# Designs tried in a protein design chat: VH-VL binders against Cysteine desulfuration protein SufE (sufE). Part 7

Target 1, 144 residues: Cysteine desulfuration protein SufE (sufE), of Wigglesworthia glossinidia brevipalpis (q8d2j8)
Amino acid sequence: MNKFIKKINFIKNFSSCENWEEKYLYIIELGNKLSPFPEKFRKNSNLIPGCQNDSWIYLIYENTKKIKFYGDSNSLIVKGLIAIIFILHEDLKLSEILTFDVKPYFNKLSLTNYLTPSRVQGLSSISKFIKKSARCLLIKEKIL
Below, E stands for the ipSAE of ESMFold2; O stands for the ipSAE of OpenDDE; V2 stands for 0.75 times the mean of E and O plus 0.25 times the DockQ between their complexes.

## First folded at step 5 (VH-VL; framework fv_cilgavimab)

Design t16 (at its last look DockQ between E and O 0.88; V2 from the best seeds 0.00; counts 0 for: pae E 9.9 > 2)
Fold by OpenDDE, look of step 6:
Structure t16 (fold): chain C 144 residues (1-144), chain A 121 residues (1-121), chain B 112 residues (1-112)
Amino acid sequence: as target 1 above (144 residues)
Amino acid sequence: EVQLVESGGGLVKPGGSLRLSCAASGFTFSYAWMSWVRQAPGKGLEWVGRIKSKVDGGTTDYAAPVKGRFTISRDDSKNTLYLQMNSLKTEDTAVYYCTTEYYWSGYFDYWGQGTLVTVSS
Amino acid sequence: DIVMTQSPDSLAVSLGERATINCKSSQSVLYSENNKNYLAWYQQKPGQPPKLLMYWASTRESGVPDRFSGSGSGAEFTLTISSLQAEDVAIYYCQQYYSTPTFGGGTKVEIK
């Protein structure tokens, strides 16, 4: 549902940005590619703790074993960051999400080099929330 | 070239109000975090407050001494930053600088020339 | 808020000599997640606004001469002018942006 660029192309595009402003704009653009966040999912249980801006994430595990990622934030930047995180998680199985680490990618892209500690923490919170959600889905599907 | 031009400073009595403006040019203002930093005569630098970009929530933060009295706002259509100062105190006397913050960071990469606010009876 | 303490308050150094300014934070401004020190240095000449010199503790802003260098990590930082020039007469401030921005008290650098 999300109209995201592939991970490999994202990395290439992001790395080709000439300056931080371009990266900033690209991040915003990615955020705008997020699927609309269903209002029914905008619950406290899907609110990401530790983010400066209210942000929500919801994962749906379909019968096809495909994971649909929904995310939203009151910050367009955070929306973009969520989009990046979703891109990084593309084609991962639920079980793989549990052990997937986004930090190497963030470091590679220097994405966290200019973020406030709070914002960096927010990214970590998003990642943790996704893992938690994936774990819950695995339990629900009786995979664990 | 980045330019920040403060205006609106002047003499005001304690308890009075004053509104400062900062005209920005030479960069994409709407994406920039903006801060006010003040400097009392012969003293050091003191952060006053910040307003984030709209795309980053547009939220504001204030230093404890000015919280509840000062309000920072922005008009992106005019590339202008504002500082509304109410209930002014003598200790608010300072040169007030408009500053930009590098994207997503908290250091101040560009500064205006400042505008002097004098609060005196 | 994180309290920044600079030392000395004033420093007189002969032309061509090294000037060393210290800055201490009440708590570490090193973020473990990205291993960055959220510390900046500014130069303020008389009658002028501050000018950014360093960020991330040791990265020189564009246009800043090589004689300026920043060092330190955690809660202890140093700005060094390897060879003081006449144009370096100014007040220097450190500033942390790990949390709510706070400045050091400043160090006045003069020519001896």
Scores: ipSAE 0.662, ipTM 0.896, lowest interface PAE 0.9, mean pLDDT 94
Fold by ESMFold2-Fast, scan of step 5:
Structure t16 (fold): chain C 144 residues (1-144), chain A 121 residues (1-121), chain B 112 residues (1-112)
Amino acid sequence: as target 1 above (144 residues)
Amino acid sequence: EVQLVESGGGLVKPGGSLRLSCAASGFTFSYAWMSWVRQAPGKGLEWVGRIKSKVDGGTTDYAAPVKGRFTISRDDSKNTLYLQMNSLKTEDTAVYYCTTEYYWSGYFDYWGQGTLVTVSS
Amino acid sequence: DIVMTQSPDSLAVSLGERATINCKSSQSVLYSENNKNYLAWYQQKPGQPPKLLMYWASTRESGVPDRFSGSGSGAEFTLTISSLQAEDVAIYYCQQYYSTPTFGGGTKVEIK
């Protein structure tokens, strides 16, 4: 189980960091709270394209109504960014994940303000990949 | 507070090798992206290359003129940055500065005093 | 690589007068997603290493006097010293960090 804080508390805590150094360290801390990534899911099909460091996301139902989020990266910062994206989606239903827009949250939190353009693209790739992962879950639920 | 101290500069012949060191203190070195920037006598600044923090994968990037000849490495246990320079050319003559990149931002917030490398026969 | 061009190469200004240094990039260094200009300015005094003056085109580094200001957006930028002091004699460099770092050729500021 991920030891995530609630979205509202994350937003408050992140906004309370006074400078980029504090935000940087907090991002790393959030990544450390991710559940261990199962090796059986560490496949090329779950590798996020467009990331400089190898990064993985995999979503599965823990039970009928609850989605389990798995993520990992060879970069601790990218791992933390994955954790942030999970926090923003954790309270959503599958259908809501497919239409959820993280961009307003990135702007409000100034997540991209100290990142190079390539790192901002990395955030976009992570956001896009979580929606792809959610669609895979939806397909698995279909009965003809 | 923050200090970067370069060493290892000197006179070398063309085709020779030299290793520069940069001792860092006053900040969390292991989280910092580190760069080398050089300046030929009477000329402007030229970025040489960088090494990312271990938390960002520890990868290196190099400017075209030095790629394949120079290698950047770091020892986080000693708070030290290195530049291994091989196949030196007269055009590599410069003061070499050790500098920190402000996290992922790519501008250089702290600089060392520099160490002079002279490549001549 | 993005090519940075500074003008003039050298500038002689009387004490108390305004000094203006221009920097042009071969392509825009403004990133639309965060609306930031990836441009920094450095001051290098004789015999010293460069010192960061300005980042994000117009944000002054801590401890830098108010007489230094940065302006511009996209591909054209200016560093202004509103009232030149003796300690401002230096070479000034612009640098882009939108991609692989590149520096302008420098502008030498001297007292006339």
Scores: ipSAE 0.405, ipTM 0.798, lowest interface PAE 2.8, mean pLDDT 88
Fold by ESMFold2, look of step 6:
Structure t16 (fold): chain C 144 residues (1-144), chain A 121 residues (1-121), chain B 112 residues (1-112)
Amino acid sequence: as target 1 above (144 residues)
Amino acid sequence: EVQLVESGGGLVKPGGSLRLSCAASGFTFSYAWMSWVRQAPGKGLEWVGRIKSKVDGGTTDYAAPVKGRFTISRDDSKNTLYLQMNSLKTEDTAVYYCTTEYYWSGYFDYWGQGTLVTVSS
Amino acid sequence: DIVMTQSPDSLAVSLGERATINCKSSQSVLYSENNKNYLAWYQQKPGQPPKLLMYWASTRESGVPDRFSGSGSGAEFTLTISSLQAEDVAIYYCQQYYSTPTFGGGTKVEIK
């Protein structure tokens, strides 16, 4: 369920949380709304390097030019952060994903102010992996 | 008010074991990252280790001098943090503080009064 | 581990005068991706546990008087007490939380 969360509704809801405990719980809730990660894609090639927790991302075209984002993690907070990143990529085409930067959104919402450096590095790794996956889809699309 | 109350300190011989407890109240314990920090008498502060919340994986981290000898655990149903100390050395003599990490950031916003552990023959 | 070095080990300051405590880290604790200095300050009065004074190098914890201020960036930091009060007699510790937490050796502040 990322398709039930629009980017503007996410920003509104997250900003309306009164404290970091509420923000933390909302992040976990967003992670719980992710579509189940298909077990056939839970393999090392989809494992994100450089994350403190095991995390998987897989991008695939559905039955049109629409891109489906799958993500999972063995940490509830990291899974929620993945969900937020997917929301921020809402309706972007592959070429736009390649240049999109999530960092200004995380900074604007003060989300990274309370994360350790290793977890902030993990978010960078997630962003890089999404761009890698988008490049692979573009290459496959051109070759085919 | 947030309260952290350590207990279980005492005198123990080198090579012995001791279990410390920290009773917590006044906050949502199950979402908190918890740490132990120690202070040898008349000396400075030394971080011992942490345990993350269960919802963030429940994993532990330890300072090098205590790795393999100390184990941090938690019981969220009792709002209690534990420190199991094995193979104790005289260098482990200290007041042991139970602490919280503000919103998982790594600095310690609440501290208990501490419990004294003395390791001597 | 990141080594934290405080100076001086002790200082004596007249009531109402300025006290300055230095803290140096063995590597930068400024993280470029979020532009935050992962540095905290603690006050420990005799017979009491430590109390958080500052985080992010310069942000005061709630209830801390405005005579306490923090400055610096990267690897060099300063805690300043602009007008020393009798209740400020304590040992002050810096702490980095960029990685595995480590504390400075402490600075004892006394009245002359």
Scores: ipSAE 0.006, ipTM 0.617, lowest interface PAE 9.9, mean pLDDT 85
ESMFold2 (binder alone), look of step 6: mean pLDDT 93; pTM 0.945

Design t17
Fold by ESMFold2-Fast, scan of step 5:
Structure t17 (fold): chain C 144 residues (1-144), chain A 120 residues (1-120), chain B 112 residues (1-112)
Amino acid sequence: as target 1 above (144 residues)
Amino acid sequence: EVQLVESGGGLVKPGGSLRLSCAASGFTFSYAWMSWVRQAPGKGLEWVGRIKSKVDGGTTDYAAPVKGRFTISRDDSKNTLYLQMNSLKTEDTAVYYCTTDYWSGYFDYWGQGTLVTVSS
Amino acid sequence: DIVMTQSPDSLAVSLGERATINCKSSQSVLYSENNKNYLAWYQQKPGQPPKLLMYWASTRESGVPDRFSGSGSGAEFTLTISSLQAEDVAIYYCQQYYSTPTFGGGTKVEIK
């Protein structure tokens, strides 16, 4: 989870970037601010399928009912895109994550306008994998 | 002010080798995708290949006519792009341009080009 | 590869008159998820490198005069110069970036 960036601040900062080069650099910066990915979670079960560069996501409870988002990628750009998706989900409960639609934010920010078709599909894959991870965590909560 | 300056062109015999350089300035080179585009005398533009930024994995892609013969590389510490051309053919005769290519595949900045002539 | 075809090969237009250049792709370069056409236009003057004029089919590059406009969607595109000026004499190329980049054959614009 990007610790110091709230959704509203991200939207303002990203929108204030004057050109694509600034947005590019900001995406990289956001990825660099992700919490270190614990090696114990770097398993095939946490690998996002279909990505050219190996990328991982893992969700866990940090505190009582507080979700911690872990993400990493061999591509710094994909890592930054993961960070953006985390920022969009950061204050949501598990049940809210399952129904959350990222598309209005992608449209508002014109995020996909600067990406190749394969990168746009990558964002979709990241979003789907977060929902899958949230479902698994919710099931664990009900069983335990 | 973005500037791209190619060098290393010249006359070479068929089967020979040549290495082109492109010195970049005025932008953050290490984050840019870079491409080579060539133009045979009196002909149109032909994409040769690209190299992604290191932050995007640093992978290379090549047009079919040059695959296996040409290699693109970069040195981010020197802000320099390279094109190693091996097993040169007469049909490789062209002005070679280096270009910036920001994620999308269109070319916003171009160098002046360097002429490569493959002949006797 | 996506094949790009331009027409005409050359055209002569009087100063102040409209010039129209066509570009066709062998398959659609419109991506439905973002509704963008992955198409660019370039201008190349004699002895000079190409210069980007237009991207996303209709977005003018910074500094390009508003007499240049792009239109079209999917597989058929047009570059229009509404009032040709002497400095517009050049060869114009379309390029797709939906997949591996490919260029059209070029259209030479001359003053009549």
Scores: ipSAE 0.208, ipTM 0.738, lowest interface PAE 4.4, mean pLDDT 86

Design t18
Fold by ESMFold2-Fast, scan of step 5:
Structure t18 (fold): chain C 144 residues (1-144), chain A 124 residues (1-124), chain B 112 residues (1-112)
Amino acid sequence: as target 1 above (144 residues)
Amino acid sequence: EVQLVESGGGLVKPGGSLRLSCAASGFTFSYAWMSWVRQAPGKGLEWVGRIKSKVDGGTTDYAAPVKGRFTISRDDSKNTLYLQMNSLKTEDTAVYYCTTEGYDFWSGDYFDYWGQGTLVTVSS
Amino acid sequence: DIVMTQSPDSLAVSLGERATINCKSSQSVLYSENNKNYLAWYQQKPGQPPKLLMYWASTRESGVPDRFSGSGSGAEFTLTISSLQAEDVAIYYCQQYYSTPTFGGGTKVEIK
């Protein structure tokens, strides 16, 4: 997430890729820019259910109002898709993440048009899991 | 231009083993999902199994009739797909085709390119 | 597994006439998230490998003549050849890729 690109720049860059191969490479590149996933958070509670590949997401406050997004996958393309979802959420407050709908962006970028039903469901699972992670973080705040 | 060339077919006795190879050219093999599809003489098409690209986890999937007997692998440095067939049965007699799974798309499951096929005959 | 059923097993059509091949899936292959039918059609001529004709039920593969058209949605699909030519004599297969790939039994198209 360090030095992650802004949503608008991502959309421009992705749209400028002239063929599927460039888009594929760009998605992999985005995944490579994710911060290393801390091993202490690599446990079943942070494993995304319903993904064909083992994939992990963890959200934590870096400072009082700054959320740090951690993600990883044993698939480079799924890791890139996680990075894309993080880019779409990076500028949102915790409460905004809970109500944010990624589907219009997937449609605008035609991401679901080239994926199998299983992979599209994987994207939905990632989106749902980031909301679950945000809810857990919100509950922690209220308990304290 | 995309080309897929199968080799390794032949006559083998029931219970025997055989390894098929598929040499690929004309596309970025390392990003492609690859499948094997077979066709018994005078019969229809039957999917055998697939292997995903390494960047997609490199996992394999198999049709029930071959699960546990066949193994699909790939060597991206050689642009080559393999099918290792063990414990062969007479029902495995077929032309085996090497296919790409929507190589123009990231995760398509339709078969856009096919090789010429290689005949495997399992007979005593 | 999704079972694909084609009809008829064979048909004979005069040159220049319309050929219609049907394909039925045991369950819907229409995915609600992207509104696409995960259905492809292949042509196989004697001694040759299958050739992709159509994908997403109605999208023609590059280089395939416009006399070939696909229609249908959900669980019932049709491949139409509007004006049969001699080179169209072949066996045609439908295939679903909604789940683990499965093929129809094939339809042989012959000249009457």
Scores: ipSAE 0.121, ipTM 0.728, lowest interface PAE 5.6, mean pLDDT 86

Design t19
Fold by ESMFold2-Fast, scan of step 5:
Structure t19 (fold): chain C 144 residues (1-144), chain A 124 residues (1-124), chain B 112 residues (1-112)
Amino acid sequence: as target 1 above (144 residues)
Amino acid sequence: EVQLVESGGGLVKPGGSLRLSCAASGFTFSYAWMSWVRQAPGKGLEWVGRIKSKVDGGTTDYAAPVKGRFTISRDDSKNTLYLQMNSLKTEDTAVYYCTTEPYDFWSGYPFDYWGQGTLVTVSS
Amino acid sequence: DIVMTQSPDSLAVSLGERATINCKSSQSVLYSENNKNYLAWYQQKPGQPPKLLMYWASTRESGVPDRFSGSGSGAEFTLTISSLQAEDVAIYYCQQYYSTPTFGGGTKVEIK
């Protein structure tokens, strides 16, 4: 049972929003669907650098084969963007996350077209940080 | 349909205080970034400061000349923007406009709307 | 702090003729990640608030006549009125929103 909406359904739902106000509200809704961020992981090593609002991502194995994605932000819109990135990565293995390019999806959804420079930078930082988190888990997997 | 109506301007002595209000209607105020821009008589436009939407953290930014003296706040339940002006100086004399900021087109419709302005005169 | 400089300070143009207003920023307002110029143009008539004409340097705001066009990239921008009409008499301001917003000094357009 996936906690996140399927990638294909997300793309359809987002594209079906009639105007950007509806898209904005949908992004916020997606952020609200994220699992509560465990306070024990709310530390500087999991803080995304380059985001104007304090934002965190943490990846961990929920069991031997299932990856759990945790994310949070003091900005509801940034939290929603984190949720979108998780949706795009939800069905990928750690090795696949390392090479996955989110930019074609952001372009298709026009996410970067209407953002300020600081938000585009934040989006870039989130994308880079999830790859860093995946690398950490992959190294841990090889040790185990 | 979209309207911004400023109020609270008037005459005040140097060192005094004044609070401006901006009543917004016709758009989703709670998701908009709001700014104050002023214009001294016969002069150009000068940005005073902004307040981000609550969903973007609700933070404020100020221009250097007013930082520490002016405070911007908002009440989303009343669709109202505020500018608290303390330690007023003669150079603060201007028409003060509230405006939706063109800085972020995230919602896909840049509501760069301006109110009619309210005059603040700081004079002894 | 990005400084915006407009030229000329005032411009007298005959009805039906082209009016050209220039705007320079002290640093580039082009963001390489999205290829957008964070530059807007406003029109202000006496006794009225400013009205947004142009954003992203060259995108006309809804309802703005096609005789208004914006051009330029990076640090040098131009607003052109291809055929000046009586209602176009106003002061025009450029504004950057790449960082904390700053405005140009304004260009007053008058009928010759």
Scores: ipSAE 0.019, ipTM 0.647, lowest interface PAE 7.8, mean pLDDT 83

Design t20
Fold by ESMFold2-Fast, scan of step 5:
Structure t20 (fold): chain C 144 residues (1-144), chain A 123 residues (1-123), chain B 112 residues (1-112)
Amino acid sequence: as target 1 above (144 residues)
Amino acid sequence: EVQLVESGGGLVKPGGSLRLSCAASGFTFSYAWMSWVRQAPGKGLEWVGRIKSKVDGGTTDYAAPVKGRFTISRDDSKNTLYLQMNSLKTEDTAVYYCTTGYSYWGDSYFDYWGQGTLVTVSS
Amino acid sequence: DIVMTQSPDSLAVSLGERATINCKSSQSVLYSENNKNYLAWYQQKPGQPPKLLMYWASTRESGVPDRFSGSGSGAEFTLTISSLQAEDVAIYYCQQYYSTPTFGGGTKVEIK
């Protein structure tokens, strides 16, 4: 099971990081707290396109009430960014994930201020792919 | 305090090889992207190449003039950056600076520079 | 590759007068998503490594006097020294970090 911190606590902790080095290390720490990615889901259909390091996302219902978020990357930073995206989506229903806008949170966290254009594009790719994963799960669950 | 100390420069003949080292301290070296920047005598600054942190895949990128001849590597256990220079040309004569940016996130501005080490390629 | 062009190559300025250095990029270095200009300025004195002076086009590095200011956006940038002092004699370089780093050719500032 993923041990996601609450969105509010994440925002507080990230904002309390004094400098970019602390933020970088905190992002790595968040990625390390993700549940191990099941090898049965490590296939091309779950590979995020546009990432220079192989990265995967997979969503599934843990039970009828809770969505389980799986993510992994060959880059510990990308893995941490995936963890952040998951934290921002943790309390949302699948239908809400499809329309959720992460940009206000990226602005609040000044996340894009610390990244090069290619890294910001990577964040965009991750955000788009979680919506694709949610859409796949919605079709699978026939709740459209 | 952040410190970068280059060593290994010297006189070498055209076609020869030389290995530069950069000893880093005062920051988390293993998470930093590291670059080499050179400056020919009386000329401007030229970016040579970069190595990503191992957590970002540890890949390298090079400027066109040195691609295929120079190799950048790192030893995180020793907090040391390396530049292996092969098939040296007189145009490679320069002071070589070890540098890192404010951010471990990618290419950036360079807020920390070493003192540089002079490489002279001459017969 | 983004090509950085500085002008002039050199200028002589009297003590207390304004020095203006221009930097042009072959492509915009303004990123619309965060509204940041990925441009830095460096000062280099003889026998010393370059020293970071300015980043994000207009943010002064800690310890840099307020007589130094950066302006511009997109593809055209200016470094201004409002009242030149003797210790400001140096070569100044602009650098983009929007993509793989590239430097301008440098501008030598001398006392007239």
Scores: ipSAE 0.218, ipTM 0.732, lowest interface PAE 4.2, mean pLDDT 86

Design t21 (from g2 with heavy chain G101D Y102R D103Y F104D S106G D107S)
Fold by ESMFold2-Fast, scan of step 5:
Structure t21 (fold): chain C 144 residues (1-144), chain A 122 residues (1-122), chain B 112 residues (1-112)
Amino acid sequence: as target 1 above (144 residues)
Amino acid sequence: EVQLVESGGGLVKPGGSLRLSCAASGFTFSYAWMSWVRQAPGKGLEWVGRIKSKVDGGTTDYAAPVKGRFTISRDDSKNTLYLQMNSLKTEDTAVYYCTTDRYDWGSYFDYWGQGTLVTVSS
Amino acid sequence: DIVMTQSPDSLAVSLGERATINCKSSQSVLYSENNKNYLAWYQQKPGQPPKLLMYWASTRESGVPDRFSGSGSGAEFTLTISSLQAEDVAIYYCQQYYSTPTFGGGTKVEIK
C-alpha cells in the first residue's frame, strides 16, 4: 500500500531522469535527505567493508516496531546509493530484508550501467551490509 | 559549451618544478572527476592521474611513473584543476591535457583541453 | 595494470576503402555484472587533442559519422572505418577503463 507507493514513486522519478547527469544529481539529493547519523553508532562494527570511502549503516526500531535506517558516507554519491538501498527496503520487515534481492531493481533502473566495476561492487557491499545490520537487530529483538 | 583551458607549461631544468592549471566551464565542475593525460613528442597517450569530485571523497590516483612527484588538486570555487610537478625528469617532456570523466563514467574522457607543452631540458 | 596492444602500428588505405584497427587487452575488460566492455576509442588529428569516438566498445559518441563502428568483446576489439575519407587521416587509440586507465600504442591511418 502506502509503503510500497514510496518505492514505486522513487522508481518512476529515477526512470524519468533524461540522462546520467540528472540521475547522478538525484542520487546525491536522496543522500542529503537521510537522517543525521548518530555519532554513538559511528564505530567499526557498523563500517561497511569494501567501500573506498568510509561508510556506515545502522538499523534500530523507532515507534510502533517501525525500522529506522541510519546511513552515512564520506562520499556523497555512496551516501545516495545507501539512500536508494534504504528506499528499496523501507517497506520490508526485518525477516524480509534477510531474503530480499536488490538485483532486479538495479537491473530495472539500469543503476549499474554507468558505474565502474569498483562502484558496482560497492553496491553489492552495501546490500550485504544491510542484511548484516538486519540480522544484528533481529538477534537483539530475540526473533531468531 | 564545455571548455577546458590549460596553462602554465614551459621550459624547466631537470629537478625543477612547474604547476599547470586547467580552467573548466560549461558543466558542473564540482561533481566531475578530472584527469591529466600526457603525450611525449611523437609518442602515444599516457594517463598521468586523476582527482575524484569532493562528493566522491576528493581522492587522487597516479600512474606509477609520477607517483610521489606529482600532485593533483582542485579548487571548485574557481572551477580549476591543478597539476603540481616536482623533481621533473627529461622523460616528463610532453603535452599535458586536462580531461573530464563527468560524473561517474569511470575514466574514459569525453572532453579534452588543447594541451600545454612542458619541456624538461638542460 | 592492463596492457593494451594495437595493430598495425600504421596502415595506408585508399579513399573509399575499409580501414580496420585491432586492439587487444592483457585481460578481459568485460564486466559480467552489467555485461559492459570498458573500452573506448579516440581519434587524434595532427596538432589537435584526442577526440572521443566510441565508448562501451561499440557505442558511437554523438556527432561521430556512421562509417565508424566498434566491435569485439572481452579482450579483443576492432575499430572499423567502412569507407575512408580524407578527413579521417589521424592516429587512433584504444583505451580501457575497467581498472586504472591505459591506452594502446596508437595506429596511424594514412591515405594510400
Scores: ipSAE 0.243, ipTM 0.741, lowest interface PAE 4.3, mean pLDDT 86

Design t22 (from g2 with heavy chain Y102L F104Y S106T D107S)
Fold by ESMFold2-Fast, scan of step 5:
Structure t22 (fold): chain C 144 residues (1-144), chain A 122 residues (1-122), chain B 112 residues (1-112)
Amino acid sequence: as target 1 above (144 residues)
Amino acid sequence: EVQLVESGGGLVKPGGSLRLSCAASGFTFSYAWMSWVRQAPGKGLEWVGRIKSKVDGGTTDYAAPVKGRFTISRDDSKNTLYLQMNSLKTEDTAVYYCTTGLDYWTSYFDYWGQGTLVTVSS
Amino acid sequence: DIVMTQSPDSLAVSLGERATINCKSSQSVLYSENNKNYLAWYQQKPGQPPKLLMYWASTRESGVPDRFSGSGSGAEFTLTISSLQAEDVAIYYCQQYYSTPTFGGGTKVEIK
């Protein structure tokens, strides 16, 4: 994922898309910019429950202060939605991720306004799973 | 301009098979969810099934009356949607419409083809 | 499956008069998270494919005349034609897209 893509720039770019076809293509583009998902992390413990298409998230420390977000999906649009959620969390510490609420951003972007109920549920599942992943990483950090 | 053109309809005996095609133009077919909707003579509309774009997983969904007998597929290189109909019943007699919505994410239908008639009769 | 029921089956309305078509879903098609009703309306004239009139229950499709309006929420919806024109003679269908799509049985609108 291009680490220079900041939350504010994403919001501006997404809002500047004139119609849902452009937004759809932009979401796919964001997913394509995610770092390749390492096969060693592609296991059931990292599989997001409740997604119709197999989707994975894994968080690790890249260095002392930086979290690396890995995500993938058999659906390119779900992969893009994962990328959006990562962008919204990019500047947060693990403890901040646990309390972060994506809903105001979904409302600001009208992201859920035109999605099917199952897709909105998918976004909820992704959001819950990133918090679970962050909690697991926090526990590992405290044990260390 | 958006166009959907169905073909492949005709007369077939009960228990037979038939394959319908829908040629699409004027939009980015590879990103569109595509559906088949049918209408028996003098009756209402009935959704048959859909196929999601490959970028959205390429999964299919079917209405209960056709599940296990009908298969929807797509060829993005040819901008063509297909409906393979097997074990046909007289109740499958209908005009079959190819449909899509250009917002790509919802299953209401901005665009419809003219339809192709399938008659299942002995 | 969500069952869609329309009423009446047919109605005859004089030119310039109001026509009201009802649509009921067997369960709510309002999604609380985005506050949207997953409900569309179509017009079908003899020998033609259906034409989209309305989506999200009350959003008029581009090019559809102002005399067409949609209202309702949850499980009860109406399509209103405020001043019937001759060209409005058609069968009208509601359709939910909250789950896998289902259509109402249709309402035939004709001139008295």
Scores: ipSAE 0.150, ipTM 0.727, lowest interface PAE 5.2, mean pLDDT 86

